VHH binders against Shikimate dehydrogenase (NADP(+)) (aroE). Designs and how they scored, part 33

Target 1, 275 residues: Shikimate dehydrogenase (NADP(+)) (aroE), of Thermodesulfovibrio yellowstonii (b5yj55)
Amino acid sequence: MITGKTKIIGIFGDPIEHTLSPLIHNEAFSYLGLDYCYVAFNVKKDKLKEAVEAIRALNIRGVNITVPHKETVIQYIDELSDEVKNIGAVNTILNNEGILKGFNTDVNGFILSLKDEGISMKNKNFLILGAGGAAKAIVYGILKEGGKVYIYNRTPSNALAIKEKFKKFGFIEIVEMDKSVTEKIDVIVNATSLGLKKDDPMPLNPELIKPEHVYCDIVYPETPLMREAERIGCKVVGGIGMLLWQAAFAFKIWTEVEAPIEIMKKTLNKLLTKD
Below, E stands for the ipSAE of ESMFold2; O stands for the ipSAE of OpenDDE; V2 stands for 0.75 times the mean of E and O plus 0.25 times the DockQ between their complexes.

## First folded at step 26 (VHH; framework vhh_7uia_1)

Design j5 (from k5 with R31N K100R; at its last look DockQ between E and O 0.01; V2 from the best seeds 0.00; counts 0 for: pae E 18.2 > 2, off the site)
Fold by OpenDDE, look of step 26:
Structure j5 (fold): chain B 275 residues (1-275), chain A 121 residues (1-121)
Amino acid sequence: as target 1 above (275 residues)
Amino acid sequence: QLQLVETGGGLVKPGGSLRLSCVVSGFTFSNYEMAWVRQAPGKELEWVSSIYPDSGTTRYEDSVKGRFTISTDNAKNTLYLQMSSLKPEDTAVYYCARGRYYFGDNRFDYWGQGTQVTVSS
């Protein structure tokens, strides 16, 4: 029950109506008996500054940041984690007595999503499809863990920008996609939004995927390419893991309590299977 | 229901110009590669140019760089290919096509009927 003592946690995005974060976090709060309430705010680009100021004004405990605000919000944050400084994107804000601290839990979220599936990144070759915000976090995470990155994007300049930004952290190269591009690859990662819409093209021709590959997708619950990868015989890691773990880390940042992972998993599965 | 219709082909002298159009119906350009592909007599299909209408990113085959310009009018759902400094080697049937994959062989899933371009003295 919400009372005058309840602390508010929110999410800023546009659009935001589809987000599962409120359901995930509120279930977790309820399970642990924590007096928090998670709510969604639709925040337009031209209102982002005001929205951030409102965090202070309203003494909101914390806020998740989602598209399109993950990069632009940085200018309004007082302190940034090392991850944010390196990636240039915030997905989690903590309000500590008026001081706003920015974090990015997508990095560790992705790392844990693979680890949870028994996949180590160290000394493995990753093919990253995409060069957006998600790709930055994923690339950074892979490099931190000692993996090698081969990145492809239909806009080469975007891939180049990522390479230039992250080359100091490890091996990263831009690839021109050809028939042999996947021969040295251990893990293929879709870091694009392709798969969210019914008519989206597949990020990669399945013919380039081999049974020995691990295929990872950030989209959930399933994509056409995931299905093809499964058909081919690949180990497949969907986007649910990353979603779960990024939420778990944010949860801990705000509450200083470990997220109830099993409960959150159960909640997510229920939400994504209901129809 | 998905359809691509090319127009603008014809006979032109070397050094001349043509503008091809491809009107698309049944889908939007969003997230798709839109491409021009040509087939000369007795030759295989040859990719000419691609554009990603959402970002404006363009790509060209080396042989047409500097001479051809691919563009779109998203409001009209139309793909264009402005061809200049045409050469006899450019003679082919030109097809507009939609990309099936971000990348891959045989990556086009929908094609127009094609329009004939003939460059001859």
Scores: ipSAE 0.449, ipTM 0.734, lowest interface PAE 0.9, mean pLDDT 94
Fold by ESMFold2, look of step 26:
Structure j5 (fold): chain B 275 residues (1-275), chain A 121 residues (1-121)
Amino acid sequence: as target 1 above (275 residues)
Amino acid sequence: QLQLVETGGGLVKPGGSLRLSCVVSGFTFSNYEMAWVRQAPGKELEWVSSIYPDSGTTRYEDSVKGRFTISTDNAKNTLYLQMSSLKPEDTAVYYCARGRYYFGDNRFDYWGQGTQVTVSS
């Protein structure tokens, strides 16, 4: 039950109606007996400043930030974590007595999604498809963990920008899409939105995928390339794990309590079976 | 052909121990999440434990932590569940199951025939 003592967590985005975050977090709060409530706020681009100031005014404990606000929100935040400074995007705000602190839990969310599937990153060769915001978080996380990055993007200048920004953290090289591109690769990562829409092109020719590869996709619940990789016999890691773990890290930031991972995972599994 | 075959079930007194085995064939064992799932009489299926054979990473349902140990012998394509300190509430049919590589509908796509574990005083 909500009372006058209940702490509020929100999410800002546009559109926001289809977010899974409220169900995941509210189930976790209920399980642990934490007097918190997580609600979604549809925030238009031209109202972002007002929405962020409302965090202070309403004493909201914190918020998640999603599309389209992850980059533009930074200008309204008082303190930024190292990962935010390196990536240039925020997905989590903590209100610490009126001081807003910005975090990016997508980095550790990606890292844990692989570790939860038993995938070691140190000295492994990763092929990253894409050069957008998700690619930045993924590249940063892999390099921090001692993995090696080979990045491809249709527009090479975008891949070059990522390489120049992140090369100080470890090995990163730009590759071209040819028949040999996967020859030395352990893990293939789709870091684009390709596969979200039915008519999207494949981000990689399925003939280049072999059973010894691990195929990772940030898209959920599934893509055509995920299905092809499964048929080939690969380990396949969809985007659900990253969603789970980014939520778990944000939960800990707001509540200072370890997230109940198994409860959150059970909630996600139920939601994605479309009960 | 693809098979998962459980053995090792039986009748045991409270506080006793059993080891379940699941021999797999027809797929690359190390490429999949492998799990034990149980169904007590009149109840829904309950996930018990999972292992990722490549890394050895394991996870457990809360009520079995510290009592059950999941493991593999990758050379024999065999999954194990060592059960100790058994309680009457552990009475169930135990299934070996193969997980899909991603979360989504029907988390487990192949199942064994199951082996009965009965804990009775």
Scores: ipSAE 0.000, ipTM 0.116, lowest interface PAE 18.2, mean pLDDT 86
ESMFold2 (binder alone), look of step 26: mean pLDDT 83; pTM 0.849

Design j6 (from k5 with T28R R31N; at its last look DockQ between E and O 0.21; V2 from the best seeds 0.00; counts 0 for: pae E 17.7 > 2, off the site)
Fold by ESMFold2, look of step 26:
Structure j6 (fold): chain B 275 residues (1-275), chain A 121 residues (1-121)
Amino acid sequence: as target 1 above (275 residues)
Amino acid sequence: QLQLVETGGGLVKPGGSLRLSCVVSGFRFSNYEMAWVRQAPGKELEWVSSIYPDSGTTRYEDSVKGRFTISTDNAKNTLYLQMSSLKPEDTAVYYCARGKYYFGDNRFDYWGQGTQVTVSS
């Protein structure tokens, strides 16, 4: 039951109506008996400044930030975590008594999604497909954990930009897509949105995947390439884990209480398997 | 609205000093790399100095080290460049610029209108 005491958490994006976040977080609040409510706000880019100022004015406890605002929102935030400063994108804002602090929980979300599946990163060779915002968080996380990055993008200049920005954190090299690209690779990561739409091209030729690879994809619930990797015999890590853990870290930031991971996981699985 | 307003330029003799100021508005100053960039007549833009106001970390182009000092007053959202031992080759339009927080091809996303510094006898 919502009362005058209920704390408000939101999400800003455009479009926003298909977000799973309200169901995941509201179920977690209910399970723990926390007097919070999570609400989606469709925020046009020309209204972002006003929406962020409303966080202070309405005493909203915090918000998630999604497409298209993750980068542009930074200019309206008072304090930034180190991850945000390195990556240049925010997905979580905390309102700490009028001071807005920005975080990026995708980094730790990715790291935990692999660790939770028993995959260590130190000294492993990662092939990263893509050079967008998700790729930046993933590359940063892998390097900080002592992994090695080989990055490919169809537009090489975007991959070069990531290499130049992140090479100070560890080993990162740009690769060409050829028959041998995966021969020294332990973990293949699709960090693109390819696979969301039915007719998307494959981000990697499936013939380059071998059973000893781990295949990771940020897309959920599944993609054609995930199915091919399963058929080949790989361990496959879909995007549900990253989604779960980024939500859990944001939950902890806002509530200062540990997220009920198993409840959130069950909620996600129900939502994603419903036809 | 975002604004960067430079002041303090002018004509100075070789060996002289000037102090440039840049007052910023419309964003939280302390969250960004702030920089001075100059353009001499007929030449390309040249980065001069940067500061990260939250940490106080500074960086300088080699030719100005020991002669120029970048600083901030975070309470006033103001960036300064103290220039001393000025030389004729320092003659340029000096721009205040804001660094990008996110990755891209251009290091700076907002610029002031510039202030002229002329070092001449």
Scores: ipSAE 0.000, ipTM 0.151, lowest interface PAE 17.7, mean pLDDT 87
Fold by OpenDDE, look of step 26:
Structure j6 (fold): chain B 275 residues (1-275), chain A 121 residues (1-121)
Amino acid sequence: as target 1 above (275 residues)
Amino acid sequence: QLQLVETGGGLVKPGGSLRLSCVVSGFRFSNYEMAWVRQAPGKELEWVSSIYPDSGTTRYEDSVKGRFTISTDNAKNTLYLQMSSLKPEDTAVYYCARGKYYFGDNRFDYWGQGTQVTVSS
């Protein structure tokens, strides 16, 4: 039950109607008996500043940031975590008595999603497909954990920008899409939005995938390339894990309580089965 | 109104030491990556070192690891670069710069005027 003592947590995005975050977090709050309420706010680009100021004005406990605001929101935040400073994107804001602190839980979310599947990053070669916001967090996470990154993007300049930004953290190289691109790769990661739509092209030719590869996708619940990878015999890690763990870390930041992972998993599975 | 001002450059013999300073005004640098970047004659800009003043996290180019130390005095809003065991190849104009959070071709969005460091016998 919502009362005058209930603390509000939100998410800023555009569009936002499709987000599962309210359902995931509110179920977790309910399960633990925490007096929080998670709500979604559709925030246009030209209203982002006002929305951030509203966090202070309304004493909102915290806010998730999603597309398209993860980078632009930084200029309005008082304190930034190291991962945010390194990748230039915020997905979680904590309001601490008017001081806004920015975090990025996508980094650790991705790391844990692989770990949860028994996949380590140390000394492995990763092929990253894409050069967007998700790719930045993933690349940073891989490099931080001692992996090597080979990045491909349809727009080479975007891949170059990522390389220049993250080369100080470890090995990162731009690759061309050819027959040899996956020969030395251990893990393939789709960090694009391809797969969200039914008619999306595959971000990688399935003929380049081998049974020894691990295929990771940030899209959930399933993509055509995930199905092909599975058919080929690959270990497949879908986007559900990253979604879960990024939420769990955000949950902890706001509440200072460990997220109920099993409950969140159940909730996600239920939601995705209905869709 | 935002300004970065480098000092401390000069002529030094190989094996010598120099300490560079960068005084920042117009913004709180604790929220940013603060970096030293150098440009040698006829060469491209080269990132040397970075620090995140809030956490104290530091990063170094491989060629300067063990020889250079980046630090800050947050109370003075000043960035430092202690250089030791200097080599002729360290000769360059050294710039302090603020890290850019937005992705693009440029990694940094604000620069100082630079200070000349010359290492010569």
Scores: ipSAE 0.000, ipTM 0.203, lowest interface PAE 15.9, mean pLDDT 91
ESMFold2 (binder alone), look of step 26: mean pLDDT 83; pTM 0.850

